# Ledger of designs, part 149: VHH binders against Protein DOG1-like 4 (DOGL4)

Target 1, 232 residues: Protein DOG1-like 4 (DOGL4), of Arabidopsis thaliana (Mouse-ear cress) (q84jc2)
Amino acid sequence: MSKMRNLVEEKFLEFYESWVIQLELYLHQLLIAHNNNTMSETELRHLISKLTTHHKAYYTAKWAAIREDVLAFFGSVWLNPLENACSWLTGWKPSMVFRMVDRLRKSRVVLVEAQVKKLEELRVKTKFDEQKIEREMERYQVAMADRKMVELARLGCHVGGESVMVVEAAVRGLSMGLEKMVKAADCVRLKTLKGILDILTPPQCVEFLAAAATFQVQLRRWGNRRHYVTHS

## First folded at step 16 (VHH)

Design ge43 (from gc1 with A108T; framework vhh_6qgx_2)
Fold by ESMFold2-Fast, scan of step 16:
Structure ge43 (fold): chain B 232 residues (1-232), chain A 124 residues (1-124)
Amino acid sequence: as target 1 above (232 residues)
Amino acid sequence: QVQLVESGGGLVQAGGSLRLSCAASGFTFSDYHMAWFRRAPGKEREFVAAISWSGGSTFYTDSVKGRFTISRDHAKNTVSLQMNSLRPEDTAVYYCAASSELYLPISTDEYDYWGQGTRVTVSA
């Protein structure tokens, strides 16, 4: 149903706004933990777990929503134009997180050689997985440029009763292809995050997650204040 | 069908050693964090030791640090707990657990699959 697309967008907008508010609260806790250096390893692990569970909750909600309407995630109404401009297949580009990891080279707790080697191996694997998805994107674009799809697009511009059904079938096929690519990209994101956290110590995980959350929150604030004099 | 089957429990004197094993089946073992929890009579499940999906990270509760060692074998789909210098306070049913979480969990509510348990009794 057409009305289901509006409900998906409205429902996910409500979810995302609440999710971002909670992310900012967790970021505050991460920054306190990073600056105080008084928390036990058990306390740090609980904090890291809270944030990673929060990220997992995002993907659980996202995958439920894209099953209903994947197109809502291309040019999302819950993201500002800057956030949308910086998106790679509806989210962060997996290899970009290694730039956040580079900040750890200037941290109070330096990376040991074994960690640097494992992170480089993970970076190479992540870029390989990323390139596989980019090849899928190219195949998708080629399929969209296929003569049959071009003819269906022309038909969509000059619709009649019978042609509406054909156009709707083409849009469903398009949506299924996009859903597969989005899920593949999200799996690379989660695998990359899981890999980085496995390599890092708990204090380094706190620094990394704080850097990532800071970037996400800051990008949203920059986009929201595009024509504003103040940050809020 | 996910199954976790513990073995190696028994009766041992204080100061003795036991090796617990957990055989996993029905899931992609290498994608899951593995842990040991224990429950003494009248108590809730307590965290003992955990090993990450890759085997690269481990964590132990303070009371077993230096005495217990957790390890995993990806070829055999097993996780093991080597228990040395056992104390009467270590008497409990020991449970193997598996988690798909992003970060190595230490809380019972973050574990998806649980074994039946194996009993460890340490006499004074």
Scores: ipSAE 0.756, ipTM 0.892, lowest interface PAE 0.8, mean pLDDT 87

Design ge44 (from gc1 with A108Q; framework vhh_6qgx_2)
Fold by ESMFold2-Fast, scan of step 16:
Structure ge44 (fold): chain B 232 residues (1-232), chain A 124 residues (1-124)
Amino acid sequence: as target 1 above (232 residues)
Amino acid sequence: QVQLVESGGGLVQAGGSLRLSCAASGFTFSDYHMAWFRRAPGKEREFVAAISWSGGSTFYTDSVKGRFTISRDHAKNTVSLQMNSLRPEDTAVYYCAASSELYLPISQDEYDYWGQGTRVTVSA
């Protein structure tokens, strides 16, 4: 049984393709700013704000879409298999961005001791919030396979209006649980991003955002390269 | 109901000091960036100073750098502006503003909530 794209998948695919094109344009501006020592702090702050507004727009569109169909975000059709394989609860794993900060610190981002301390405190908090969500997802998966849910699924295989209504209510409950989990994970992502940008200077923010966008764009290109070879 | 209530405005002689305060209620104060804007008679509203949600980052307009200090107190849900070495050009109505943006904004269009303003008059 081949699955056709539903309306939510089609709308978000169209949105995401446009969103990635704009991300690449912003990445170009970040790279120019990174190599340009004449930009004022005000100009750098405006550029950083354009990027963060762009990321916020993604989450606004995502949350509207998951309200209609959260399952579209588990095995997303707008992402290639490599992008999907690297996803943690429908997006990037919050603690992984600290590896990007560490990499930049070793190359050219000069962090003062106060920044290093604050980043470590944020890393620990982010890891704690992340693990809390992982425990909640584990409980959700166990609940999906519990005896009562299995019994409801069994009843749904029998013809009957009452059983159909009970099964439909249970399925809606499962979907709502996933929506809550995805939004919780996205809130940790946004808090982590907000925290890192608060600790870094404007030039360091530009370097961080450029590194993050470069990784996202390259991961997509690596995955699309495999897809092209496989389907060509 | 979200409210921002400014206080501390008044009349002061050039070279004097004033401390403005803004009391915030109706939202989670620690999640919001806070800023001060001002509007002089017959002029547009302009940015003065901003402080990030954590208090760890601040930004000032060039004309007030070294003279004004923005701070926040999470226990009291207040943001303050210490104004030193005041000049006649600092005469304006001062507005407190709050923003939920990811990065500390400096544009008025990126602020969600605004106070009614407090008047500062600096005489020559």
Scores: ipSAE 0.763, ipTM 0.890, lowest interface PAE 0.7, mean pLDDT 87

Design ge45 (from gc1 with A108Y; framework vhh_6qgx_2)
Fold by ESMFold2-Fast, scan of step 16:
Structure ge45 (fold): chain B 232 residues (1-232), chain A 124 residues (1-124)
Amino acid sequence: as target 1 above (232 residues)
Amino acid sequence: QVQLVESGGGLVQAGGSLRLSCAASGFTFSDYHMAWFRRAPGKEREFVAAISWSGGSTFYTDSVKGRFTISRDHAKNTVSLQMNSLRPEDTAVYYCAASSELYLPISYDEYDYWGQGTRVTVSA
């Protein structure tokens, strides 16, 4: 049977579809700016700010939604199966963005030695923060298999007022733990993005953001092209 | 509680120098971009200079580029503006501002916190 969407899933799906449409419009502006070097530094900075504000709006909406239903972000209904398969703790893996920087560096981005050194330092720190979160996820999964949790699951099969309240408290605790981990992962994403943009010049920021947005948009299109129309 | 306190304003002759300082408290200073804006009598607030959260990136408005230098001290939670070769048109109230944005902003609408301002008067 088709899974019934809850209110959080329905509202975030509507938000996300609109958010992606606006991302594609900003990507168009970034590509124009990248291919036409007539824009002033002030104009480039305003364009970069539009894009980064757009990404912050995503995290503002996401954090409001996960406070209501964090599980909606594990196997999200607003993402196609390919997007879900490429997800790391409900979003992009932070270290992945350095691969995008490296790819652009080989093609068109002219990085000076000082920038290369700072990017490598940021990559190491990002990987360290990433591993820290992976250890937290491992601890969370181990806690799920704890004897007490197994007992609570068994009690949930035999409904009674007292057992229902105990199970509800445990489920709330688990959801709060997941919310904390997702927010920690998102903080690493935002710190990594903020760090890269700080190191790059405005033209290099435009090139980097264009590459990142192109990948996000193309991943969605590739996954959507695989989607089969259901006929009744 | 967030607080930004400017100091160092005053009266100076054209061609002189002033150093403005801004002491920050109530937030994690090293996570915030810092900027100086100014408002001349009868005019709107304009961007002067900004320094990124790391101190690794700076941006200046054209009229002050080469004359003003923005810097920050993470140990003291301060941002400073060294103003050299001052001109009468630099006369304004100077405001310190802080932003949590991902990219170093240059619009006042992108700044979260503001100081009360310090007055700089450059006589002809």
Scores: ipSAE 0.763, ipTM 0.894, lowest interface PAE 0.8, mean pLDDT 87

Design ge46 (from gc1 with D109Y; framework vhh_6qgx_2)
Fold by ESMFold2-Fast, scan of step 16:
Structure ge46 (fold): chain B 232 residues (1-232), chain A 124 residues (1-124)
Amino acid sequence: as target 1 above (232 residues)
Amino acid sequence: QVQLVESGGGLVQAGGSLRLSCAASGFTFSDYHMAWFRRAPGKEREFVAAISWSGGSTFYTDSVKGRFTISRDHAKNTVSLQMNSLRPEDTAVYYCAASSELYLPISAYEYDYWGQGTRVTVSA
């Protein structure tokens, strides 16, 4: 809440810029590993762990930041307008990663029948979890238009300091609800990622993570260069 | 609250078999990767075998591949290590470990919870 909003934005901006630079360095290592057949399984596993630890560090930092000011993550200053426009509850849409997985069917190390079945089961569960969160978001938006909230907003325009305090409490309640929603969405993201990596072999994990990181980096570059118009 | 309790260690002759078990409590077992590490007398702790949170993925160090089998039972909250064709070089204290990491870890530094260990001695 309070002055912490500005500090949160400044600290997370510095964190995110460094995080993206390191992501690009890991992407370079993944692309080298993908193009070379000389790495042992142990070496590939260490590289995959570096990437997944890096993603986990992002969510650790994000959850600390949203506890202080979740609203900073809606229309984030550290993201360009295209990145913000493509955001689903402050991040990537979980089902989107299955488009990266679909690329693996064209690789030299093809998916075996058992992997295909497990990935389809995970895809269905991920879509179900996404829809559940979307229903929660819809309920949240409806609650914002509740008669009591409308009455409090009206009173806040016409009555003195006591009404201001009541409106401020309502805004804090809104922020807490959004924090819970964002964390729920991030949990679906992490469970989806964890599930995919569990199903894939180490070479397939490298290819998948390289594809995902490439898309993230390219989306940022496209937005910085082409700068699509977005509505606020 | 989190506890990992190992059992099944002992003295065995070369070529023999032992089954180690680890009982887990105080956390959501099905969300955690499980692994076995060992420390031989006078040596550092080394990775032996790991099984993913789902049980669908396993990894073994080269020296135990084909001889050891890791498995887990979600209903009993246990992870087991079946050790066959034991060699004197397998003599060590064996530790059970748990990790919430996104990818099945093979580094001790990526494991959050550890048991007290169970001793395995293989005589020539």
Scores: ipSAE 0.765, ipTM 0.896, lowest interface PAE 0.8, mean pLDDT 87

Design ge47 (from gc1 with D109T; framework vhh_6qgx_2)
Fold by ESMFold2-Fast, scan of step 16:
Structure ge47 (fold): chain B 232 residues (1-232), chain A 124 residues (1-124)
Amino acid sequence: as target 1 above (232 residues)
Amino acid sequence: QVQLVESGGGLVQAGGSLRLSCAASGFTFSDYHMAWFRRAPGKEREFVAAISWSGGSTFYTDSVKGRFTISRDHAKNTVSLQMNSLRPEDTAVYYCAASSELYLPISATEYDYWGQGTRVTVSA
């Protein structure tokens, strides 16, 4: 008897490895575009669309996988320990991206006052949505220790068909609750990203997306390097 | 069910103006980018103008910049295209399209929903 990866974990691991390889290719294109001011607005918009479609594909695959096994996304086998340690509800913390945006204040293409105001309004809304999810997660954790759940856990130790069915139903209900919370967090991520890109000009979008992708790729590379060295 | 219904097409003389409207139903309008595409006789579908989900960002093809204005009304679930200084080259069937993409798309392949089109004919 061994602890095996399930089919959902194996399928998503294969998907994620390919997804990251393509992200690195898009990052290369974003960095070229950022350093070269000769691209037309049409060309920049096409490049931004390629990357955002790539991110949307990630969430489409994730939501399909979560419907089958949400727990696979808590301590994911396709992420290294550093990536897992930096996760907030199975992904990046939405408000963190505003730190990437703050760098645009020092860019060649300076943010105008109207953009700064809209970004601040979006940051406040994003933080509010995060806090709402965090309160829901706290309520979920409290409910896990509720008298009824404690009694169901105790019943799971007893023999009898009734106990097995009741425990299985409870576990399914818990998984459905986590699935809804993860999807809610992902919706905040997507709304935040969509909002930022709507406020920024195409050159600013390229700079922002390049910064975000660079952070994601470097976090993965650094985590993989440290894990290997630690093993030695 | 999703539906996009265009109106406002017709015959107009060169130099004239026309306003196209698109009524959207069956989806959360405020979450979708909206665009106008056109197809001239014997040609493929061409991008004309797009407006982001919030209405805060717009983009136009070079041939219509300064002549066409895209706008949206969230209360009425409509997107409009005000066409001024019309030319014979603007003769086409105009299509309304909706996209759920994260970034305002300008490619037809990135639009999820399409109207049946409204015909615009500009005479010399």
Scores: ipSAE 0.754, ipTM 0.887, lowest interface PAE 0.8, mean pLDDT 87

Design ge48 (from gc1 with D109H; framework vhh_6qgx_2)
Fold by ESMFold2-Fast, scan of step 16:
Structure ge48 (fold): chain B 232 residues (1-232), chain A 124 residues (1-124)
Amino acid sequence: as target 1 above (232 residues)
Amino acid sequence: QVQLVESGGGLVQAGGSLRLSCAASGFTFSDYHMAWFRRAPGKEREFVAAISWSGGSTFYTDSVKGRFTISRDHAKNTVSLQMNSLRPEDTAVYYCAASSELYLPISAHEYDYWGQGTRVTVSA
């Protein structure tokens, strides 16, 4: 009963499963484009736009869902335990994406000095924004503990319906603070992605997006397989 | 409250030059990609040129490469299109557009805001 999915969780689970299937289809197109190297710049730009629109659709759906229940995104039921273990504030850690960028140094299309400089500047800014959010989360956890203690103490002085309203107010406050933090983290993710794509050429963007999507799909497959005791 | 206001259109002879400007207001200009599209009588809206939110990336349709230059001024919240070596086939209404997309878009449907347009006529 207590493990029953609520309506927000059920709806987002259905959305996410469809979203991942479409991501795998786009990944297939990116790999074909990367390996064949026959597409025009216009064709590559359209393909990159399909992927970025798909990622934007994820955040549109996520932000609608967290307005209703942000806690559903902490320990998400649509993610396996490995995916949840690798999450930072309900998603990928922004600075980690530069590991996908490092992969480009070994590609057919090598980064020029101007791109390396811009990527390093973006990496530093991303880490700075990431650390700001981490400090805000720490402050939030301390503040939440202090407020919860005061409200629990006041709850001990009431034996009826009045205590329910106090608890509900505390939970609403907690949820609003977490929603703000999750959106701030997602904004850093989107700004980091937008920045990387601005610096890279279209072929490099295809390679980067293919690497990122491959990692996401592979992580999900590894986590799902770890649940099996037998090869059923 | 979002407004894009184009200016600089007019009549010019083939081989001439014209500079279009677009003044943006009501949004955080530095977060938006900017583009120019054009529409000739009886035709659909066609992509001309785009500049990324940072100004670091540009893209041009093949027919204008080497002739047109897109630029942006973050201090003035303006985007400009310098049109050189104009041809009769460049005759159209030119529209300024803004997009919040993650990647510099080249399709009209990916642009959020549009100006009213400025008319460019190139005589033979």
Scores: ipSAE 0.764, ipTM 0.892, lowest interface PAE 0.8, mean pLDDT 87

Design ge49 (from gc1 with Y111F; framework vhh_6qgx_2)
Fold by ESMFold2-Fast, scan of step 16:
Structure ge49 (fold): chain B 232 residues (1-232), chain A 124 residues (1-124)
Amino acid sequence: as target 1 above (232 residues)
Amino acid sequence: QVQLVESGGGLVQAGGSLRLSCAASGFTFSDYHMAWFRRAPGKEREFVAAISWSGGSTFYTDSVKGRFTISRDHAKNTVSLQMNSLRPEDTAVYYCAASSELYLPISADEFDYWGQGTRVTVSA
């Protein structure tokens, strides 16, 4: 209840709050564009670029922060409990975006056969890359549970000889592996997003990005209303 | 070291055709969007045509749409610009550019790498 936040957590909390405010402003522009058939292709492309640059800025800031403290991203203080519960390796699960595309296709977006084929090929590749990351996480968890780590934990609990330096060295030895895995997962996210945007037309990209941003914003609002978050 | 090397420039009469090529090396070509920009005497660099990293999406400036065709060959690490029905106002130095952005860019400031350019002169 009284856990102090470190400097990385404080700086990223400030960044993330500003980033979400700007996302909501871009969402407003996407919704206007969606309802306006007078926008040129050039204008739609510029709007899509603003959104994708904004997402890229998030990963630039995230990667700088995880280099300093990757553990801040597991159970993040800038996310409410609902947002944290929905996380897969510190972010959205790449394959889930295809379910959103499928939903849009059934209600709003008409795709030509060539687009459907390319989306299915991308879905298969994304799932394959996702499974590779999951296998790396399993190997990491096995390494965490190795005999030496169990012995250190037992000694600290039962002998009362727990050394802060020994615990810190153990945590440091594991953080580099987590940094690599989180960055690899983020690369799959970015490749998946890049792939979907390449397959869709500019108007379809606007619909996709609007749906994604709406879901992200709404999930945050639902979590904030139903799950009270206290800071101390 | 990243390199983009243009070729195929020259002198052509109005109504003629010319094919520009750009050979890329030193980066993972298939991950990058490719584009052609041009700079006419006394003017700033302007967008001409772009092709996405996969080759699945293309975009052209209005003045060349229907006359120019951009294409790429992943096996050869090349991007090409087929220019048909050339006009005197197409006279410029043509530059090949590469971008790692998430969405196919059309603004010069969104491109990471640039070639040295190849000169195209269209006589009246």
Scores: ipSAE 0.736, ipTM 0.880, lowest interface PAE 0.8, mean pLDDT 87

Design ge5 (from gc2 with A108S; framework vhh_6qgx_2)
Fold by ESMFold2-Fast, scan of step 16:
Structure ge5 (fold): chain B 232 residues (1-232), chain A 124 residues (1-124)
Amino acid sequence: as target 1 above (232 residues)
Amino acid sequence: QVQLVESGGGLVQAGGSLRLSCAASGFTFSDYHMAWFRRAPGKEREFVAAISWSGGSTFYTDSVKGRFTISRDHAKNTVSLQMNSLRPEDTAVYYCAAGDELYLPISSDEYDYWGQGTRVTVSA
């Protein structure tokens, strides 16, 4: 079976490949900055800004694509199986980044007590927001199995233009529900990232962003090594 | 409609102090980073100071560090710039700016909303 890519999948695949290449270039710059003490605070802030703008560009492109076809983001063709297996509602799990923050306690630029307290407060808030979304996803899954949905599925087995219209309307409704949940999850991701960067000093931001980008790039390489498909 | 209105500009002698204020409306103030930029006659717009959306992080250009203090009041939707030990080279039109980037911006191209400016003249 040959799976035809829809326009959304094709466009986002092209976007994502370019986005990852640029991420690796920024990671290289972050690692140089992290190992080099000659960079000014102004230079560090510009570098951090380049990377955060790059992450924001990802969500701008993602939300445009999701508006057209949210299902493309569940089992994404631009991600390998390992990347897909590690996804939580089409992206990284927000609380996961605090594992990377824990590394900063042993960095050259040690976290001060005020930062530790603010990070713990943010972690608790992030876990709360994450759990709220998980409850919404559970409600969505239960709704998928309700009697009304089963009746609509039966209608879809019958021949007729009216049956096609009713099934298409139901599928659109399901997609809209998923769009809202994915956007809510992405808002938690962005708020968590924004909060962490607000608490950290510029050298700590560089170290944190380098750790996050290294993990993302390495996860992709591990997955490609085990499960990659060569394109002719 | 988004609006930023600066006030507090004026004439002051070298060594004096001045407090600039910026009143923000039309957006969720607590979600936005706020900054002050300035433009001297015949020169380009220069970054002065910025304060993050939470008020927890600030950054100053080297020439004003220790002399200027940026602050924000979420209850009043205002950002302020306290300018102490003023120098003739601080003479400029001062602009308030707002931006919603993930990291506290220091470049003018990273700010989305701008006030019309308030003039500060420091005499020798």
Scores: ipSAE 0.757, ipTM 0.892, lowest interface PAE 0.8, mean pLDDT 87

Design ge50 (from gc1 with A50S; framework vhh_6qgx_2)
Fold by ESMFold2-Fast, scan of step 16:
Structure ge50 (fold): chain B 232 residues (1-232), chain A 124 residues (1-124)
Amino acid sequence: as target 1 above (232 residues)
Amino acid sequence: QVQLVESGGGLVQAGGSLRLSCAASGFTFSDYHMAWFRRAPGKEREFVASISWSGGSTFYTDSVKGRFTISRDHAKNTVSLQMNSLRPEDTAVYYCAASSELYLPISADEYDYWGQGTRVTVSA
């Protein structure tokens, strides 16, 4: 079991490192496109699709890994302490992405009234879905303190075949519950992203995705710098 | 279980109009982007028009801009293509397609479901 946990962590660490390297390459392309207004709408749409496909690939890999060991995603070894401190249910908090959208007010292509209205409606719905998941997490934490679970935990401290099997079944049930909540949070993330991109024009999508990727890359760099020591 | 069924094809004179319809079933229609592609005799499949899952965004290939209009009806689970000012070059089999992607796709590889097609012939 612990060997499988270590294997899941090792495999996802390798995946995530390569995924971040590719994200940085796409960020470079987004910044070029944003600063150089010569790209056609078709070219911009292809670039946006590369980024969204890349994000979708992350969730495909994550959900496969979570099925094997959801706990690997709580305090992940492939994230530095700063990245882990900023995580909400194993990833970015959906409502925070609207802060990046607010920066589009300073862009060359200003948001029109219809877009502002749709973004506000999406923000409200995203916050509602977010709060629903937070209530479910609280209920899960309360259930962990339930007398029956406490009794099963006590039985697990005693060596015996029957007790071990009962405890293992309970732990599998708890892991499935966490997996369901993490996937629900990821679905809110993906629906929020899908909604924002639907409202924005292709140039605005490029600017938004560049801002989001820049934040993710810089947060990782800021956290990683604290691990370096310079000697004279 | 998933089905896309096209209708409305036929023979029309140059300068005429046709309305194609695609009836969707077996999936949550409102979650999917919809598109029309076409294949002329002896040619590759070409993107024509797309409409996002919400109906809020559309995209057209340059050759049909201003002549074709894509729309969707969530109550009827249909996507339609209104084709005006038809040209002989518009002669093709027209295919309805659906995609679950995050961003409105224009590449055939990004579409999950396809209809059997409906034939449109524009005579000179």
Scores: ipSAE 0.749, ipTM 0.890, lowest interface PAE 0.8, mean pLDDT 87

Design ge51 (from gc1 with A50T; framework vhh_6qgx_2)
Fold by ESMFold2-Fast, scan of step 16:
Structure ge51 (fold): chain B 232 residues (1-232), chain A 124 residues (1-124)
Amino acid sequence: as target 1 above (232 residues)
Amino acid sequence: QVQLVESGGGLVQAGGSLRLSCAASGFTFSDYHMAWFRRAPGKEREFVATISWSGGSTFYTDSVKGRFTISRDHAKNTVSLQMNSLRPEDTAVYYCAASSELYLPISADEYDYWGQGTRVTVSA
């Protein structure tokens, strides 16, 4: 059977392509701001707010879509194979952003000792929250192989109204469990981003967001070029 | 029920001080940025000061920088504005506001909840 895109996949694909185009435009503005020493703090704060509002728009759209079909986000059709290979629970792994913070340490914009301490505290908490979610996912995967699920799978091999309804109820329960885990992972992502931005100065926020957007855009471009070169 | 209740407004002579307080209820206070906005007679609402959800970051409009201090108390679910060296131009209704945004907002459009306001009158 060929892989068919459902309505949720098609709608989110359209949204995501537009969202990435706008991200590239914001990246251009961030790079100009980073190279321009004349921007006021108020101007930098407005630019940072545009970026964070854009990221919130992504999660608003994602949560609406996963309520309809969470499985669309496991092996997303709007991502190339490289982007999918780098995904952790349908998105970026929260701890990876601290590697972008490390780029700030090598830049002309220097972190003060108090910021370094707060970032390390946030990194430890983020890693703890990640491990918590990973344990929940492991429990979910183990539950798929328990006796009750094996028995439901057997029932699904037989034609009958009652057995069909029982299997359908189980599948709905599984989807709800995945939705809960994806939302929990997204909450860790947003909390980590919110925490980093709270610790950094406006110029450091601009540099951090530019580094993150550059990585996201380049990963997409490299993955698309590699696929074309390999399979063209 | 979400509520923000301001107090501490009143009449004061130029050069005097006032402390405004805002009591928050009905939401997880420690997850929200808090701010003060003001509206003078015949003028639009303007930003005054904001404090991040953690209390670690603050921002002030230029006209109040060095004169006003924003602070928050997570144990009491309150945000305060200490106003020193008051000027007649500071005369306004002062509003407390709360935001769940990712980055500390300075625009009224990015605030989710608002108080009823408290009146501050500074005589010349």
Scores: ipSAE 0.751, ipTM 0.892, lowest interface PAE 0.8, mean pLDDT 87

